# Designs tried in a protein design chat: VHH binders against q9y6x5. Part 71

Target 1, 379 residues: q9y6x5
Amino acid sequence: LPPKLLLVSFDGFRADYLKNYEFPHLQNFIKEGVLVEHVKNVFITKTFPNHYSIVTGLYEESHGIVANSMYDAVTKKHFSDSNDKDPFWWNEAVPIWVTNQLQENRSSAAAMWPGTDVPIHDTISSYFMNYNSSVSFEERLNNITMWLNNSNPPVTFATLYWEEPDASGHKYGPEDKENMSRVLKKIDDLIGDLVQRLKMLGLWENLNVIITSDHGMTQCSQDRLINLDSCIDHSYYTLIDLSPVAAILPKINRTEVYNKLKNCSPHMNVYLKEDIPNRFYYQHNDRIQPIILVADEGWTIVLNESSQKLGDHGYDNSLPSMHPFLAAHGPAFHKGYKHSTINIVDIYPMMCHILGLKPHPNNGTFGHTKCLLVDQWCI

## First folded at step 23 (VHH)

Design la6
Fold by OpenDDE, look of step 24:
Structure la6 (fold): chain B 379 residues (1-379), chain A 123 residues (1-123)
Amino acid sequence: as target 1 above (379 residues)
Amino acid sequence: QLQLVETGGGLVKPGGSLRLSCVVSGFTFSSYHMAWVRQAPGKELEWVSTIQGSGGYEYYEDSVRGRFTISTDNAKNTLYLQMSSLKPEDTAVYYCARTQYKYSGEWTPFDVWGQGTQVTVSS
């Protein structure tokens, strides 16, 4: 039988939560599997970009999902939560579920992973749920495990997505120990439910499971705001994305817009597109706007309105607060092994290896994950 | 017809309790997050609590946590807000509304509202 892989994402699960809170179920999962303590995600550290990077192995400039909100100047199209279903945005890459789906005697399933309800390259998972945050994790889990257990062709790759602890992180801030403890306890219980259900179905021993996240969360405050309106008139630009990385489309001369913004705040870096640091791998895509603003950690870019969020993400991907973790269990993985760090794009070639899929060209390095795998040489 | 109807408001002394109800019609809880918001005289609208339609997650503002409990009865298609240890500062018109959480970390604007129910906490 072909190998099976379940990829689970808890949105906004900061890596150091594992050190600061108790996760008996997750720790047990890790004990019987592997842990990568820190995953360096892609810039910007937002939901759509990072989830697509996980499943494509590509940096944002390559897979084309460069933000949660995008604008294409040629087609005049917009991308956002409410408008994410156009394959135009996704077709610059081939996600792993499509690759898997196209194999003989295999199918893919998805429970609300970003992009999974869109036909990409004219292919959509055989089983998927449209995104609805109100659907319980349990229901999502039940559907995914049912498909993994009783599909023809068999589901060999499945994705499962949950919006917590992201939603809570935004609302309460990651430093709210009381509220976050409660939320993270529930997350751990959900992991317990996942494991239990897989065992009940007889899938646990044969299914490879990866639990990860797309990004972390940093504490924000009303005392750390950058008001763009104090620096530039709104008529001079179109705002494509706001905080903590603003995407600016000038309506006047780009240089003039840049000059008005470059000294707006000591807590914000302003980049012309061609001057974006190479380490971000965030330059070579037409969907990246001519000017981007990058707020310092914990600072929020606002207009005249104030933000109500106490936590946010999207900041420099070198910041530990933006890093998620990765845990995995299954026949492909060692037991009781911990690894310090990988890049989020490294997950894709690993998953391809596990599933016996030929990976598309990607930015991941398979060598970074070899030590996690039982069939690979590791020093 | 989408409709939310709040009831249960009234006059209560400080330290007292009230239970607000919001009967939903035209849609199902499991498809949305349900929220309570309130507006005191001369003040802006204030979010109070949100519950996932499936009943999995609850959210509270700091000022009401530990005192207020949001819940649902699916059989009755009713949203509740159990308020205890009420304070004069809790005086407001309370509204129920629906919303959804987005991938981007934003909540959708409340698109369906009730008429509100007056809660007055006074000695």
Scores: ipSAE 0.824, ipTM 0.923, lowest interface PAE 0.6, mean pLDDT 96
Fold by ESMFold2, look of step 24:
Structure la6 (fold): chain B 379 residues (1-379), chain A 123 residues (1-123)
Amino acid sequence: as target 1 above (379 residues)
Amino acid sequence: QLQLVETGGGLVKPGGSLRLSCVVSGFTFSSYHMAWVRQAPGKELEWVSTIQGSGGYEYYEDSVRGRFTISTDNAKNTLYLQMSSLKPEDTAVYYCARTQYKYSGEWTPFDVWGQGTQVTVSS
């Protein structure tokens, strides 16, 4: 009786991969459900921030996960992918799995979505896997489907995270047709396995499934490096995050650091925090450092070293290369409908609607997703 | 005590085959990514291949793809590298090592290494 939702992320799945590569399984999923061709994500277009934006409906400045690497000057705390479990970082928002499982007779389950192994507001997902990228997709899927089928109180919201095509996109770049074709075929096979497993367990017809991603990927090159060491001595600043959005904490007068950087490269914009463009919604949080450097698409900021990455993300969220897609199937969704674009923050209020949850204050607009839903007028 | 022990190196003719083994002890190796890394004489370390320790997902350096196959046997706590169509350029000391992929899009530094096994490809 209660509606159920599975939210799936394939990290780094650029929207135009759907047009440029073959996805027989994903296309069948879309044919019987809905597609949003481009999801405009939030700046900066990084993994931790955008995954948290999906599940909170908030801009990064509002939920507090402003990058994959952060520093809080008041508490002197550091956040990184090896040091991401302190609830301090996550507690500026309430993600949907917390709201969901605090309802009577409901549970949440998680297979490695960022933050689901952290006790946020003293609440951790009812069932979860600690993050470990060495756990196979099959094991993640088996755990999620077991929890969806066998839990008391019932699991009504579940998440599933997979690292590809992000890992391969970084390794090869999105323009490497041979390698990316092989990688994306594997991803499509995993989507086929997902659908087949749900059908075999009797979940397919009554479970709402969203397949989406946090960001896209752009091609990088050894010919497009910005050598920060050529512009400024390390002793003048603390580096909080490097590329493609560098976060700079000055050790000397902030204006002096800014002046040393402002003409460093024509392929990099340098912003004092108060001058960050309003359209980024990336200013009003103490974790955003006094100076940020924003590389142009395809450019990499380095510390006098070569980069091994041939693809990257984190750039301006207006860039189509940074945009993922969203596909969905289930009783809440129309069949065979395609929609051009939504904002990534719109996913949260849509999910709350599907689950019958009151959303927390957020930046999403429910009206942007009405056309996807069978119980809404598309106007 | 964490230990990685490579075996199976040797001298082989061009076009030949060799299977390297890496026996793991002291940690649950299925909880990590396992890699092969090589160093040719006078050259820097070069990554060759990585696999989820569970055996589910594999990565290859371009020059070895189609010629080398990485695999695991969890019952034996053993990592393998099957090398075929060997070339003189494959001559190196081959190490097995431990790593992990992170949400940030970065691989951790290799924190546990074997002592290496010599592979020499010559006529």
Scores: ipSAE 0.674, ipTM 0.851, lowest interface PAE 1.4, mean pLDDT 93
Fold by OpenDDE, fold request of step 25:
Structure la6 (fold): chain B 379 residues (1-379), chain A 123 residues (1-123)
Amino acid sequence: as target 1 above (379 residues)
Amino acid sequence: QLQLVETGGGLVKPGGSLRLSCVVSGFTFSSYHMAWVRQAPGKELEWVSTIQGSGGYEYYEDSVRGRFTISTDNAKNTLYLQMSSLKPEDTAVYYCARTQYKYSGEWTPFDVWGQGTQVTVSS
């Protein structure tokens, strides 16, 4: 029988939460499986881009989901939450669930993972839930486990997405110990529910499960604002994305716009597209705008207004505050093993290996995850 | 067809309690996040609290945390706001509305509103 894999994402789960808070259910999960303490995600450290990187193994410049808000100058199309179902945006890569379904006697399922409700390369997930943040974790879990257990062809790859602790992190900030403790406790309980459900259905011993996240969260403040209106008139550019990485489409000469912005704040780096640092792997895509503004950690870019968010993400992917974790359990994984760091793009070739899929060309390194797997040499 | 009907407002002394209700019709609140917002005379609209209609996540404005409790009754398709230790600053018209959380970390605009219920806290 083909192996099965469930990929679970808790949006905005910062890696160091594991060290600072108690997670009895997750710790038990880890004890019986493996832990990667830090996962270096891709730049920008936002939800759509990083979730697509997990399932494609590609940097954002390669898979084409370069932000939560995008603009294509040629087609004049816009990408956002309200307009995310056009395959145009997703077709620059092939996500793992599509690859999986192209195999004989296999199907894929998804509970609200970004992109899973879109026909990518004319293929949509065999089973999926339309995105609705108001749907309970229980309902998502029920659908996923039903599909994993009773589908024909069998579901061999499934994804489950949950919006916390991201929403709470934005609202309270990651440094609010009281509120975040409450929120993280609930998340641990959900992990307990997941494990219990799998055990009750007889899936626990045979199903590979990965629990991870797309990014962390950093503390923001009303005292750390960068007001673009103080530097440039809004009539001179179109704002495609705002904070903490702003995407600027000039309406006048690009150089002139750049010159107006380059010294706007000591807490913001301004890049022409061709000058974006190579380490970001965020240059070689037409959907990246001519000018990018990158705020320092904890700083917020605003347009003559204040932000209500006390936490945010999207910053430099080298910052520990932006890093999620990865835990895994199942036949493919060791028991009681901890690993220091991997790159988020490394998850894709690992998942392909577990599922027996030939990976598409990707930016991941399978060697980085070998120590997690029972069938590999750990050198 | 979509309707929110609010009740429970009134005049109360400082330190008193009120329970607001919002009955939903035309849709199921379990498919949405339900929120309370308020507007005092001459002031801007202020968010008070939000609850995931299907589950157990609640959000509160700092000024009302510990004093206000948002809850739902699925069987009655009703949203509640239990207010305690009321202060004069809580005086406002209270509205219930629906919203949803998005992938981007933003909330959808409130698209359905009730008529509002007046809450007056005065000695």
Scores: ipSAE 0.910, ipTM 0.960, lowest interface PAE 0.5, mean pLDDT 96

Design la6
Fold by ESMFold2, fold request of step 25:
Structure la6 (fold): chain B 379 residues (1-379), chain A 123 residues (1-123)
Amino acid sequence: as target 1 above (379 residues)
Amino acid sequence: QLQLVETGGGLVKPGGSLRLSCVVSGFTFSSYHMAWVRQAPGKELEWVSTIQGSGGYEYYEDSVRGRFTISTDNAKNTLYLQMSSLKPEDTAVYYCARTQYKYSGEWTPFDVWGQGTQVTVSS
């Protein structure tokens, strides 16, 4: 009788797409379940950090995945999209799939969720796919449903990740109604396929399903560039990450580098590490560099004067454009209930509750999600 | 041996149509994203369109949107570019190329290219 949960992420799905585009399949999913209209994610609003925050309940400073590109000065290790498999980066937290599969008679499965192909604390997801963005949604779904239906010990927690609408949002920008409408219709069809597959396999009634995302997307422009080369010579610093939150490792005196950058653009905030606003919860980790540059919404930090992207994310997490949504369906959830907001870190303790797991110390608040759940008194 | 072979180029009048093909061998076509890239005489390489090799999402450069359609036939390991409403500005050598999308929101550099096929749009 162990409860089961499938966690699905469609990368870069901005919350207000639900209001601005047609989603017949997703709307049917929501009608029979719950909707959280916007989820306040963590700063920086990037893919690796926010996916790890969902599954750990921790701010980035606490779980150690602080950006998509990182540098550790002691070990001289680099983290990047092509170099993300060293457990060193991931071991500052315990993700929910590790906790789940260490329980008696339980397994975890994964189709492409960031980190699930890494042996974190010497533990890799019981069933997983190595990351490859060209593997179809159908194949990912076939593997996940096979594992949910055929595994011993049973798979009780599964993850499924899809790269859209993030890729299209970067390419076209969220304001390109023509292209985004086409992209989002395809995503809605995939959600329809997901629900149909679960029904055909007899999983739909007893499986809890969360459909969410890591961040939104904002419109960018060639008219809104911040050229760092106009303000500071490359020789004075090492660039760890560029836009929209640049991570600057000074090669000369830190105060001297800061002074060269502080008046570079009125559309960029420059912070010494100790001066990063407390509301970001982005200060207390050695992987956060001594100086960060935070561009205003829709501005792009460049070394060259051009950018091929028309949409981006990574900005201040208070911006509505950076917020995803959350929808859920299953025996743990109410039917037809709409909730305005939660924090992305709140998802972890809610999932632990649904699965009967003791959460590790985390930054989430279970009380924020109680109204979504049938077994809780709503406050 | 990795190989991409483009065919289907030729001379066409403005407003005409042409279909380019790219036959792939030496790697699993569906494990990558596939792209069309073109180079007009004396100009830089210009990205045209990209598609997930397994089928799915298609991406287009602004000047070709609505006129060109990228597609795949996985059974034949073949990438297509259906070109319609051709303009003299579309005159170029067209290449197919391989890429991949990453979690960070970045595309990998094109690491495998074809030899190209000439498209000439002229009266």
Scores: ipSAE 0.617, ipTM 0.845, lowest interface PAE 1.5, mean pLDDT 93
Fold by OpenDDE, look of step 23:
Structure la6 (fold): chain B 379 residues (1-379), chain A 123 residues (1-123)
Amino acid sequence: as target 1 above (379 residues)
Amino acid sequence: QLQLVETGGGLVKPGGSLRLSCVVSGFTFSSYHMAWVRQAPGKELEWVSTIQGSGGYEYYEDSVRGRFTISTDNAKNTLYLQMSSLKPEDTAVYYCARTQYKYSGEWTPFDVWGQGTQVTVSS
């Protein structure tokens, strides 16, 4: 039988949650598998971009999902939560579920992983759920496991997505110990349910499972706001994305807009597109706007209205608060092994290896994950 | 047609309890997040609580946490808000509404509302 892989994402699961809270189910999962304590995600540290990086192994500039909100100046198209199904946005890369279906006589399944309900390169996941945040984890899990067990061609790659602890992180802030303890306990219980379900179905020993996240969460405050309206008139630009990385499309001379913004706040860096730091790998795409504003950790870019969020993400990807973790279990993985750090783009070549797929050109380094795998030599 | 109908409001003394109900028709609330919001006289609309329609996660504003409980009954297509330890500052018109959570971490604007039910907490 071909190897099978289930990729699970708990949105906004900050890596240090594992150190600060109790996760009996997840710890058991880790004990019987592997843990990467920190995963350095891609800039910007947002949901659509990072989830697509996980499944493509590409930086955002390369796969073309550069934010949760995008604008293409040539086609005049917009990308957002409400408008995310146009293949135009996704076709700059080939996600692993497409590769899985095209390279092998296999099927893929998805429970609400970003992009999975879109025909990418004229290929859509064999099985998928349309995104609906109101659908329970249990229902999503049930569908995924059903497809893993009963599909022909067999489902060999599946994705499962869950919105917590991101939603709660935004609402309560990651430093709210009382609320986040409750939320994270529920997450651990869901992991318990996942494991139990897999065991009950006889999948546990043969299914490779990766549990990870796209980004962390940092504490925000009403005392840490950057009001753009105090720096520039809104008539001078179009806002494509707001916080903590604002994408600015000038309506007047770019230099003039830049000059109005460059000293707006000591807690915000302003970059012309060509001056964006190389370490972000966030320059070489037409969907990146002429000017970006990057707020410091915990600062929120606003217009005239105050932010209602107590937690946010999207900041510098070097910040530990932005980093998720990766845990894995299955025949491909060691037992009881912990690794300090990998890059989020490294997950793709690892998954390709596990599934026996030829990876598309990517930015990941397979060598970074070799120590996780039983069939590889670890130096 | 889409309709939300709130009931259960009334006059109660401080420390008392009320249970609000919101009957949903025209759609399945399990396909949405359902919320309670309130508006006191002369004040802005205030979010109170949200529940995943499928009966999963619950969210509360700080001022009501521990006192209010949001819940659903699928068989009755009804949303509830159990209010205990009521305070005068809880006095408001309470509305039920539907919303959804997005990938981006935003909530959709409430697009369906009930007529509201008056809750008055007074000695």
Scores: ipSAE 0.852, ipTM 0.927, lowest interface PAE 0.5, mean pLDDT 96
Fold by ESMFold2, fold request of step 25:
Structure la6 (fold): chain B 379 residues (1-379), chain A 123 residues (1-123)
Amino acid sequence: as target 1 above (379 residues)
Amino acid sequence: QLQLVETGGGLVKPGGSLRLSCVVSGFTFSSYHMAWVRQAPGKELEWVSTIQGSGGYEYYEDSVRGRFTISTDNAKNTLYLQMSSLKPEDTAVYYCARTQYKYSGEWTPFDVWGQGTQVTVSS
């Protein structure tokens, strides 16, 4: 039987939710498969960049989706939630669904994964849903499973994206046990529905399923605000992105802008592009602005106003609060195995291996995931 | 012309029930999230509940969870709020409104509102 893979993301699912909340359905999924307890994601720890890193195996500087809001000075193009479909932004890399469906007798399906409704390298996912957060999980799952069972050429790679627990994490913060317990129980019920649907359709035993996320969530507070307007007038820069990593395009001499910002708050690091720490792998792309401001965990950069969010993400990717998990089940994976950590970029070469695809050049290390796979020597 | 029309308000004794309706026109109902928002006299607007327009995932403000149920009938382009165990503090003008959640983690502003329906819970 040909290898098939379903990749599922629950946005903003912080790794330690697994130990701090009850997940009977997810824990049963893990028991019959594998768990990676912490996945070290890419900086900045935002939704568009990390979802693209999963499917390309590349750091943000290499795949070109460097934030949820971007500006390209040469073309004068802007990227945002309302303007994310121009292939210009996505074409610096080749995501796995494009590689997959360019193989003979294969197709790819998608339910809402970022980028799957964009014709990247003139290739759009063979079956897809246009992004719309108002479409229920059940409808997304029904479409994905229908495509997995009924398509010609057969769907061998599918993606499914869900907006929770990110939305609730922003609203309540990860430390609100009462509200987050209710939210996470609903997520676990959706995982139960997923597994039940796959079993009823005869897919469960021969489909490889990865359940993961793009980032975690940290607690914020009205007591932890950095007021950018107190440090610099708006006329001296263009603001490309604000919090927790601000992207600053100077309108005057950039050293002058840097000097106005460097002592703004002890809870914010100010970097000239060339001084961004090498461990971020966040320097070598023209879409990264000349100055970035990186707030400390739990701090929010604002423009002389309060923040409505009690949880946020986007911070330093070394922070455990920013890390998601990965669980997987299927014929490619061991059963009952737990692994401590991988890098999020390692997921791509593992998926390529499972599907029998030649990976494009990438930053992942296949060796980091060998212990998860039944056909590999562990070590 | 985008239009939201609320009905079903009225005077109710504490512990009673009401069902609010919001009929929408001028846009694809299932493509958005729909919300109920209320304003008590002299108070600020307070979000009550939100639902995916497809009739899926529901969100509730803490003080109404377990007492209010949001729902949709997509065939009639109608949003409902079933209110039970009503309390005097539920007295407000109730509005339906439109929003959407985005990949970036942001809800769009409520950009389309109804005229509101008065709910009064007293004596």
Scores: ipSAE 0.651, ipTM 0.843, lowest interface PAE 1.5, mean pLDDT 93

